VH-VL binders against NAD kinase (nadK). Designs and how they scored, part 125

Target 1, 268 residues: NAD kinase (nadK), of Syntrophomonas wolfei subsp. wolfei (q0aze0)
Amino acid sequence: MKIILVNNRFKENTEKKAQEIAGQLSALNVEVIIDNGLDEPYAGTVDFIMVLGGDGTMLRAARRYGQRAIPVLGVNMGTVGFLSNIEINELAEYLPLILREEYSLEARMMLEVAVFQQQSLLTRVFCLNELLLRSNSPRMLSFALEISGQKLEPYRGDGLIVSTTTGSTAYSLSAGGPIADPQLDAFIVTPVASHIINKRPLVVSPEREISLHLLEEREAIIGIDGQIKMDFGAENRVLIKRAPHPLLMVNLKAKPFFTSIDRSLQRQ

## First folded at step 9 (VH-VL)

Design N81 (from L6 with heavy chain Y108R; framework fv_ixekizumab)
Fold by ESMFold2-Fast, scan of step 9:
Structure N81 (fold): chain C 268 residues (1-268), chain A 122 residues (1-122), chain B 112 residues (1-112)
Amino acid sequence: as target 1 above (268 residues)
Amino acid sequence: QVQLVQSGAEVKKPGSSVKVSCKASGGTFSSYAIHWVRQAPGQGLEWMGVIIPILGTADYNQRFKGRVTITADESTSTAYMELSSLRSEDTAVYYCARGHTWKTSHGRFDYWGQGTLVTVSS
Amino acid sequence: DIVMTQTPLSLSVTPGQPASISCRSSQSLLHSIGFNYLHWYLQKPGQSPQLLIYLGSNRASGVPDRFSGSGSGTDFTLKISRVEAEDVGVYYCMQALQTPLTFGQGTKLEIK
């Protein structure tokens, strides 16, 4: 059995804990690969991915490994998070279940984001929460949105979010988007400070393709899961579709989504 | 409690096909593998195959190659086993069983359906 | 395919006496992570099989303490310390290390 431990190199306590867990797993004849974000993703075959950290570390792990159809477990390291399933102090209790592969899986859709310059592909990335198109200056953007070849009337505003249902509680929520059941597959398209009065969030089939491009030259960026930032100009186009594979999240402990989100919103 | 409820007994003619259903309740259907096992009268247990609903993949015992198809409908939490080109030797009780894992192997069968008798006679 | 062999094929026991059933696999069922993927089932007359013992030695929920499993690698044993009338049925071992999953021939336990 081979396990990847994903941690955050900039968190000293997570680095130490990753080494401790690696030692425990090695004592049980489990091969461990540590991914602290410094190098390229591990290219070999693995059986399980254990993410040690908060939501940010989980989002990074999803981008690096989410398309491989490998179980991914989020282990919270004392930070508040919504993508972790168990706490670090519970790991010893659940480790036998992990090794015996006695756990359930939950599929979470991901986005495939392809950025073009003219007709040339510049990059392709995957993400769990969302793509954000936003202005990188005080000026509002003018941009075109197409959904499966259907051209909508031009948008004017600060930007647009294209989100998964998992991402419905992230940036999309802050911009006025709906809270969605993560068991549903859908794109949520949420305008950011639109100056066109009737532009509403859209909930669309995950079979749709969404494209965006600027209608005039502006300083804009594409943001992925709040972690990757790319310049976006009038010569660029972005194509968003459902990723080929969902992220397979490990469920060792019941976490009721609706009561958790309700509690989180009440405590803000 | 988790329960697997199978469709009722069938009497089929040689050369026909049969499709047996297995409805899961009281648990998370997509999280586990659903296996099919048969037992001919007075004989032991024989593994036929498995469906992993979350992955949409199935695996089969080569003895049934080309004759067995196992499918799942996540919306109704129901697994199906279809066996074609029936012979008198296919007369058996067919069971569905839940593996305690999402994998095709390793899982113990913690819950079993009540069984469906399929009789193949002219 | 992994072949599973049970002995004896039938066993008659006076109530209160112990019973022992052996299961042998053609290949080791011990996985590198330390678990034996060998499970025991009981099929009572007219009923579906039910799980008794999993991973070689662990009792399933609701299974009486009189049942125990032991062994590793290729040789496994199911023991009943004090046989009761309700224990009558056919006992099967199953390997779950790899597909196709395979069962032993079954051991019929009868009361004298």
Scores: ipSAE 0.080, ipTM 0.634, lowest interface PAE 5.9, mean pLDDT 88

Design N84 (from L6 with light chain H31K; framework fv_ixekizumab)
Fold by ESMFold2-Fast, scan of step 9:
Structure N84 (fold): chain C 268 residues (1-268), chain A 122 residues (1-122), chain B 112 residues (1-112)
Amino acid sequence: as target 1 above (268 residues)
Amino acid sequence: QVQLVQSGAEVKKPGSSVKVSCKASGGTFSSYAIHWVRQAPGQGLEWMGVIIPILGTADYNQRFKGRVTITADESTSTAYMELSSLRSEDTAVYYCARGHTWKTSHGYFDYWGQGTLVTVSS
Amino acid sequence: DIVMTQTPLSLSVTPGQPASISCRSSQSLLKSIGFNYLHWYLQKPGQSPQLLIYLGSNRASGVPDRFSGSGSGTDFTLKISRVEAEDVGVYYCMQALQTPLTFGQGTKLEIK
């Protein structure tokens, strides 16, 4: 059995804890690969991925490994978040269940983001939460949104978010998007500071393709899960669709989404 | 409480096909593998194959030579086993069973359906 | 394919006496992490099989403590310390190390 431990090298506590857990797993004859984010993703076969950290570390793990149909467990190390299932102090209790494969899985849709310059593919990335198109200057953007070949009237504003249901509680929420049950597959399309008063968030079938391009030369960026940033100009277009494989998230204990979000919103 | 409920008994002629259903209730259908096991009268248990609903993939016992197809409909929490080119030797009780894991191997069968008798006779 | 062989094929036991069933595999069922992918089932007359023991030695939920599993690699044993009338049926071992999953021939346990 081979397990990847995903952590952040620049967080002193998480690196030390990753080494401790790796030692414990090795004592049980489990092969361990530590991924601190600095090297290329591990290319070999893997049975399980354990993410040590907050939601940001889980987003990186999903980008690197989410398309490989490997179970991913989020282990929280201090910051309360939506993507962790157990706390670090619970790991010893649940480790026997992990090794015996006594857990359920939850499929979470991911986005496939393809950025083009004219007709040439520049890059293809996957993400768990969202793609953000935003202005990189004080000037608002004018841009076109197309959904499965249907061209909407132009958008004017600071940008747009295309989110998964998992991402509904991230940037989309801050921009006024709805809270979505992560068990549902859908795109949530949320305008950012739209100048047009009647532009509303859209909830769209995950089978549709969404494309975006600028109508005027402006300084803009594409952001992926708040971790990857790319320049975006009028010669660029982005195509967003459901990724081929969902992220397989491990459930070792019930984490009720609705009571968790309700509690979080009351703390504002 | 998890239950697997199978469709009713069938009588089929040689050369025809049969499709048996297995509806899961009281649990998370897509998180588990659904296996199919048959038992000829007075004989032991024989593994036929498995469907992994979360991935939409299936694996089969090669001895059925492409005659068996296992599918799942996650919207209705139902797995199906279709066996074609039926022979008298296919007369058996067909069981669905849930593996404790999502994988094609390793699983122990923690819940079983009640069984479906398929009789193949002319 | 991994071949599973059970002995004996039939066993008659006086109530209150112990029973022992052997299961042998043609290949080791032990993985490097220390688990044996060998499971035991009981099929009572007219009923579906039910799980008794998983991963060689773990009792399934609701299974009485008179049942125990032991062994490793290629040789496994199911023991009943004090046989009761409700224990009548056919016992099967199954390997789950690799596909195709394979069962032993079954051991029929009867009361004298």
Scores: ipSAE 0.628, ipTM 0.829, lowest interface PAE 2.2, mean pLDDT 90

Design N85 (from L6 with light chain H31Q; framework fv_ixekizumab)
Fold by ESMFold2-Fast, scan of step 9:
Structure N85 (fold): chain C 268 residues (1-268), chain A 122 residues (1-122), chain B 112 residues (1-112)
Amino acid sequence: as target 1 above (268 residues)
Amino acid sequence: QVQLVQSGAEVKKPGSSVKVSCKASGGTFSSYAIHWVRQAPGQGLEWMGVIIPILGTADYNQRFKGRVTITADESTSTAYMELSSLRSEDTAVYYCARGHTWKTSHGYFDYWGQGTLVTVSS
Amino acid sequence: DIVMTQTPLSLSVTPGQPASISCRSSQSLLQSIGFNYLHWYLQKPGQSPQLLIYLGSNRASGVPDRFSGSGSGTDFTLKISRVEAEDVGVYYCMQALQTPLTFGQGTKLEIK
């Protein structure tokens, strides 16, 4: 059995805790790989992934490993988040269940993002929360949105978010998008500061294909899960689809989504 | 309480197809693999294949590949096993069973359906 | 495919006496973390199979403590310390290390 421990090198105490957990697992004859985000993703076969940290660390793990159909467990190290399932001080209690594979799984859809320059594929990435197209200057963008070949009237504004239901509580929420039940599969398309008053968030089938390109040369970027940034110009286009595989999230204990989001919003 | 309830007995002619259902109640359907096992009269147990509802993927015993198709409908918590090109030697009781894990392997079968007798005769 | 061989194929036991069933695999079922992916099932006459022992030696919920599993790698044993009338049926071992999952031939337990 081989486990990857994904930790956040920028969060306090995480490297020391990762080493402690690796020692505990090694004593049980579990092979451990530590991924602190600095190097390329581990290329070998892996049975399980433990994410030690907050939601940001889980997003990185999902991008690196989410398409491999490997169970991913979020272990909270401090600040509570939406993507962790257990606390670090509970890990010893749940370890026997993890090793015996006595846990349930929850599938979370992911986005497949393909960025083109003219007709050439530049890059393909996967993400758990969202793709953000935004202006990188004070000038608003003019851009085209197509949904499954249906060309909408041009957008003018600061940008657009294409989100999973998991991402509904991230940037899409801040831009006026709905809170979605993460058990639903859907794209949420949320405008960012649109100059067209009736451009509303859209909730569309996850089987749709979404395409974006600029209509005028502007300084713009594509943001992925708030962690990857790529320049985006008029010669670029992006195609967004449902990723081939969902992220398989481990459930060791019940975590009620609606009461968690309600508590988070009322704390503002 | 977890239960697996299968469809009723079938009598089929050689060359036809049969589709057996297995409805799961209690617990989370998509979190577990659903296996299919058959037993010819007076014979032992033979594993046919498995569906992983959470991934929508299936794996089959090579003896049945090309004739067996296993599917799942998460909205109704129901797994299906369809066996085509039926022969007299396909006469058997067909069981669905839940693996304790989502994986195609490792699983121990903690719950079994009641079985569906499929008789293939002219 | 992994071949599972059970011995004996049948046995008759006087109530209260012990019974022992062996199961051998054509390759090791032991993974490095110490688990053997071997499980035991009982099929009572006219009924679906039911889980008795999982991962070599763990008793399933509701299974009486007179049942025990032992062994590792390629050689496994199911023991019944004091056979009772309700223990009549066919016992199967199954390997779950890899697909296709494979069963032993079954051991029929009868009361004398």
Scores: ipSAE 0.647, ipTM 0.835, lowest interface PAE 1.7, mean pLDDT 90

Design N86 (from L6 with light chain S32R; framework fv_ixekizumab)
Fold by ESMFold2-Fast, scan of step 9:
Structure N86 (fold): chain C 268 residues (1-268), chain A 122 residues (1-122), chain B 112 residues (1-112)
Amino acid sequence: as target 1 above (268 residues)
Amino acid sequence: QVQLVQSGAEVKKPGSSVKVSCKASGGTFSSYAIHWVRQAPGQGLEWMGVIIPILGTADYNQRFKGRVTITADESTSTAYMELSSLRSEDTAVYYCARGHTWKTSHGYFDYWGQGTLVTVSS
Amino acid sequence: DIVMTQTPLSLSVTPGQPASISCRSSQSLLHRIGFNYLHWYLQKPGQSPQLLIYLGSNRASGVPDRFSGSGSGTDFTLKISRVEAEDVGVYYCMQALQTPLTFGQGTKLEIK
């Protein structure tokens, strides 16, 4: 059995904890690869991915490994997030279940994002939460949105978010998007500070293809999961579709999504 | 709590096809692999294949490749096994069984359906 | 394919006496993480098979203490410490290390 341990490279205490856990797993005849984010993703075959950290570390793990159809477990190291399932002090208790594969899986859709310059593919990335198109200056953007070849009326505002249902509680929520059951597959398209009063969030089939491009020369960026930033200009086009594989998240204990989000919103 | 309920017995002619259903209740259908095992009269158990509903992927015993198709409908929590080009030697009780894991291998079968008798005659 | 061989093919036991069934695999079923992917099932007359022992030695829920599994690698044993009338049926071992999953031929246990 081979396990990848993903940790946050900017937290010294998580690095030490990752080494301790790797030692415990090695004692159980489990081969461990540590991914602290500094190197290329491990290219070999693995049986399981354990993410040590908060939601940000899980988002990175999903981009690096989410398309491989390998179980991914979020282990909280301190601050409770939405994407972790167990606490670090519970790991020893649940480890026998992990090794016996006695756990359920939850499929979470991902986005496939392809950025073009004219007809040339510049980059292809995957993400768990969202793509954000936003202005990188005080000036509003004018941009075109197409859904499966259907051209909508032009957008004018600060930007647009294309989100998974998992991402519905991230940037999309802040921009006025709906809270979605993460068990559903759908794109949520949420405008950011639109100057057109009738531009509302859209919930569309995950089988749709979404295309975005600028209608005027403006300084803009594409953001992926709040972690990757790319310049985006009038010569660029982005194509968004459902990724070929969902992220397979491990459930060792029930997490009540709706009561958790309700509590979080009341604390605003 | 967890139950697998299969469709009723069938009598088929040689050369036809049969589709057997397996409806799961009590538990998370998509989180587990559903296996199909057959047993000819007076004979032992033979593994036919498996579906992983969460991925939509199936794997088959080479003996049945080209004749067997296993599918799943998550909206109804139902797995299906279709066997084509039926021969008299396909007369058997067909069982569905839930693996304790989502994987195609490793699983032990913690729940079994009641079985469906398929008779191929004349 | 991994070939599973059970011995004996049939066994007749007086109630209260012990019974032992052997299962041999053509290659090791011991995985690197220390598990043997070998499971035992019981099929009572006219019924579906039911799980008895999993991962070589673990008793399934509801299975009486008189059933035990042992062995590692290629050689496995199912033991019943004192046979009862309700134990009549066919016992199968199954390897789940790799596909295709394969069963032993079965051992029929009868009461004398």
Scores: ipSAE 0.379, ipTM 0.735, lowest interface PAE 3.9, mean pLDDT 89

Design N87 (from L6 with light chain S32Y; framework fv_ixekizumab)
Fold by ESMFold2-Fast, scan of step 9:
Structure N87 (fold): chain C 268 residues (1-268), chain A 122 residues (1-122), chain B 112 residues (1-112)
Amino acid sequence: as target 1 above (268 residues)
Amino acid sequence: QVQLVQSGAEVKKPGSSVKVSCKASGGTFSSYAIHWVRQAPGQGLEWMGVIIPILGTADYNQRFKGRVTITADESTSTAYMELSSLRSEDTAVYYCARGHTWKTSHGYFDYWGQGTLVTVSS
Amino acid sequence: DIVMTQTPLSLSVTPGQPASISCRSSQSLLHYIGFNYLHWYLQKPGQSPQLLIYLGSNRASGVPDRFSGSGSGTDFTLKISRVEAEDVGVYYCMQALQTPLTFGQGTKLEIK
């Protein structure tokens, strides 16, 4: 069995803990590949991915490995997040179940984001939470939104978020989007500081294709999961679709989404 | 708590097709592989194939030469096995069973349906 | 395809006596992490099969301790230390190392 351990080397104790866990797994004849974010993603076949850290580390793991249909387990090391399932001090208890494949899986949709300059593909990335288009200056944007070839009236404002249901509790929530059950597959389209009073968040079928482009020369950026930033100009177009494969998240113990989000919102 | 409930017995003519359903209750339907196994009267168990609902992918025993199709409807937590070009030797009890894992292999069958008798006669 | 061979095909046992069933595979079922992907099922008369032993030697939930599984690689054994009337039925081994999953031909256990 081959396992990838994904960690954030810049967080205190995570690199040392990753090495410790790798040693424990190697003693059980498990081959371990450590991914601390410095190198290219591991290109070989693996059986399981274990993410040591918070939601940010999970987002990176999803971008790197989420399209391979391999189980991904989030292991929390301190700060409780939405994407982890067990605590690090519980790992020894659950390791036999992991090795015997005695766990359930939850599919989380992902976005496929393709950015073009004229007719040329510049980049294609996958993400778990959202794509953000926003102004990089005090001037508002004028931009076009098309859903499956249907052209909507132009948008005017600071930007737009196209989110998965998993991303509904991330930046989309801050911009006024709805909280969505992550078991549903849907795009959530949330405007950012729109100057048009009737521009509301949209919930659309995941079979739709969404495209965005600027109608005027402006300084804008595309953000992916809050981790990747790209310049975006009037000569660019972005196409957003449901990714071919969902992220397969491992459930070893119950983690009720609705009570977790309810408690989180009461404290904010 | 987990229970697999199959559709009722059917009598079919040679050359027709049959579609057997398997509804899962209790537990997470999409997390597990659903396998289909048949048993001809007085004979042993024969694996037909499997569906992985979470991926929408299926794998089949090549002995059925493309006659078998296994599908899943996650909204109703129901798996289906359709067998076409029926012959008298397809007379059997057809079982669905849940693998403990999402994979097509490795699984042990921790829950079984009650079985569906399909009789193929002229 | 991996071929599974069970012996004997049938046996009759006086209640309280032991029983032993063998299962051989045409290739090793031992995965490099140490698991044997071999499982045992019991089909009682008129019922669906039920899981007895998984991964070579682990008893399924609710299975009495008189049942045990042993073996590794290509040779496996299911033992019943003292047969009871409720143990009547057909026993099957199954390999799950690779598709197609394959069963042994079954062993019928009867009471004398």
Scores: ipSAE 0.450, ipTM 0.770, lowest interface PAE 3.4, mean pLDDT 89

Design N88 (from L6 with light chain S32T; framework fv_ixekizumab)
Fold by ESMFold2-Fast, scan of step 9:
Structure N88 (fold): chain C 268 residues (1-268), chain A 122 residues (1-122), chain B 112 residues (1-112)
Amino acid sequence: as target 1 above (268 residues)
Amino acid sequence: QVQLVQSGAEVKKPGSSVKVSCKASGGTFSSYAIHWVRQAPGQGLEWMGVIIPILGTADYNQRFKGRVTITADESTSTAYMELSSLRSEDTAVYYCARGHTWKTSHGYFDYWGQGTLVTVSS
Amino acid sequence: DIVMTQTPLSLSVTPGQPASISCRSSQSLLHTIGFNYLHWYLQKPGQSPQLLIYLGSNRASGVPDRFSGSGSGTDFTLKISRVEAEDVGVYYCMQALQTPLTFGQGTKLEIK
């Protein structure tokens, strides 16, 4: 069995703890690869991924490994988050279940984002939460949105978010989008500070294809999961669709999504 | 509690197809693999294949790969096994069984359906 | 394919006496992680198979203490310390190390 440990190198206790856990797993004849973000993603076959950290570390793991159909377990290191399942002090208790593969899985849809210049593909990335198109200056954007060949009336505002249901509680929520059950598969399309008063968030089938381009030259960026940014100009087009594989999240104990989000909104 | 409930007995003619259903209740359907095992009268158990609902993928025993198709409908928590080009030697009780793991291999079968008798006769 | 061979193919046991069934695989079922992917099932007359022992030696939930599994690699044994009338049926070992999953021929246990 081969396990990747994903950690955030910029947090002191996480680096030390990753080495400790790697030693414990090696003693059980498990091969361990540590991914602290410095190197390219591990290219070999892997049986399991443990993410040591908060939601940000999980988002990075999902981008690097989410398309490989490998179980991913979020292990909380003391920060607050929605994507972890167990606490670090519970890992020893659950490790036998992990090794015996006695756990349930939850599929979380991901986005496939392709950025073009005319007909040329510039880049292709995957993400768990959302793509954000936003102005990079005080000036509003004017942009076109097309959903499965249907051209909508032009948008004018600060930008647009195309989110998964997992991402419904991230930036989409801040921009006025709905809270979605992460068990559902859907795109949520949320305008950011739209100048047009009747532009509402849309909830659309995950089988739809969404495209965006600017209608006038502006300083704009594409943001991916709040962690990657790319310049976006009028010569560019972005195409968004459901990624080929969902992220497979490991459940070792019940995590009550609705009570957790309700408590978060009440600042508890 | 977990139950796997299969469709009723079928009598089929040689050359036809049969589709057996297996409805799961009392557990998380998508978290587990659903295997299909058959047993000819007076004979032992033979593994036919498996569906992994969470991935939408199936794997088959090569003996049946050209004739067997295993599918799942997550909205109804139901797995299906379709066997085509039926012959008299396909007369058997067909069982669905839940693997304790989502994987194609390694699983032990913690719950079994009641079985569906398929009789192929002229 | 991995071939599973059971011995004996049938046995008759006086109530209260022990019974032992052997299962041999054509290659090792011991994975590098340390688990033997060998499981035992019982099929009572007219019923679906039911899980008895998993991963070589672990008793399934609800299975009486008189059942035990042992062995590693290619040689496995299922033991019943005191056979009861309800134990009548056909016992199967199954390897789950790799596909296709394969069963032994079955061992028929009768009371006499």
Scores: ipSAE 0.278, ipTM 0.714, lowest interface PAE 5.0, mean pLDDT 89

Design N89 (from L6 with light chain S32N; framework fv_ixekizumab)
Fold by ESMFold2-Fast, scan of step 9:
Structure N89 (fold): chain C 268 residues (1-268), chain A 122 residues (1-122), chain B 112 residues (1-112)
Amino acid sequence: as target 1 above (268 residues)
Amino acid sequence: QVQLVQSGAEVKKPGSSVKVSCKASGGTFSSYAIHWVRQAPGQGLEWMGVIIPILGTADYNQRFKGRVTITADESTSTAYMELSSLRSEDTAVYYCARGHTWKTSHGYFDYWGQGTLVTVSS
Amino acid sequence: DIVMTQTPLSLSVTPGQPASISCRSSQSLLHNIGFNYLHWYLQKPGQSPQLLIYLGSNRASGVPDRFSGSGSGTDFTLKISRVEAEDVGVYYCMQALQTPLTFGQGTKLEIK
């Protein structure tokens, strides 16, 4: 059995803890690969991925490995989050179940994002939460939104979010988007500080293809899961589709989505 | 509790096809692999294949490749096994069974359907 | 394909006496993490098979403690310490290390 441990080397003692866990797993004849974000993703075959950290580390793991149909377990190191299933002090208790494959899986849709300059593909990335188009200056954007070939009336405002259902509780929520059951597959299209009174979030089929481009030259940025940043100008176009494979998240411990979000919202 | 309920017995002519259903209740359907196993009269158990509903992917015993298709409909929590080009030697009780894991291998079968008798005769 | 061989093919036991069934695989079922992907099932007359033992030696939920599994690699044993009337049926071992999953021929247990 081969396991990837994904950690954040910039967090206090996280690298040391990852090495301790790797030693414990090696003693059980489990081959361990440590991914601290410095190198390219491990290219070989693996059986399981443990993410040691908070939601940010899980988003990186999803981007790097989410399309490979490998179970991914979020192990929280100290910061409460939505994408972790167990705490680090519970790992020893659950390790036998992981090795015996006695756990359930939850499929979470992902986005496939392709950015073009004119007619040339610049980059293709995958993400778990969302793509954010935003202004990089005090000036509002004017941009075109097209859904499956249907051209909508121009958008004017600070930007737009195209989110998965998992991402509905991230930036989309802050911009006024709905909370979505992560078991559903759908795109949530949420305007950011729209200057058009009647622009509302849209919930559309995950089979739709969404495209965005600027209608006037402005300084704008595309953000992916709040971690990747790309400049976006009037010569750029972005195409968003449902990714070919969902992220397979491991569920060892009951963590009801609705009660978790309800508690979180009561404190806002 | 978890139950697997299969469709009723069928009598088919040689050369035809049969599609057996397996409806799961209780628990999370998509989290587990659903396997198909047959048993000819007076014979032992023979593994036919498996579907992983969460991925929509299937794997088959080579003996049946080209004749068997296993599918799943997550909206109805139902798995299907279709066997084509039926021969008299395909007369058997066909079982669906849930693997404890989502994978095509490793699984132990913690729940079994009641079985569906398929009789192929001319 | 991995070939599974059971012995004996049939067994008659006086109630209260022990019974032992052997299962051999054509290659090791031991995964490098220390688990044997070998499972035992019981099929009572007219019923679907039911799980008895998983991963070589673990008793399934609701299975009486008179049932035990042992062995590793290529040689496995199912033991019943004191056979009861309700234990009548056909016992199958199954390897789950790799597809195609394969079963032994079955061992029929009868009461004398």
Scores: ipSAE 0.587, ipTM 0.820, lowest interface PAE 2.6, mean pLDDT 90

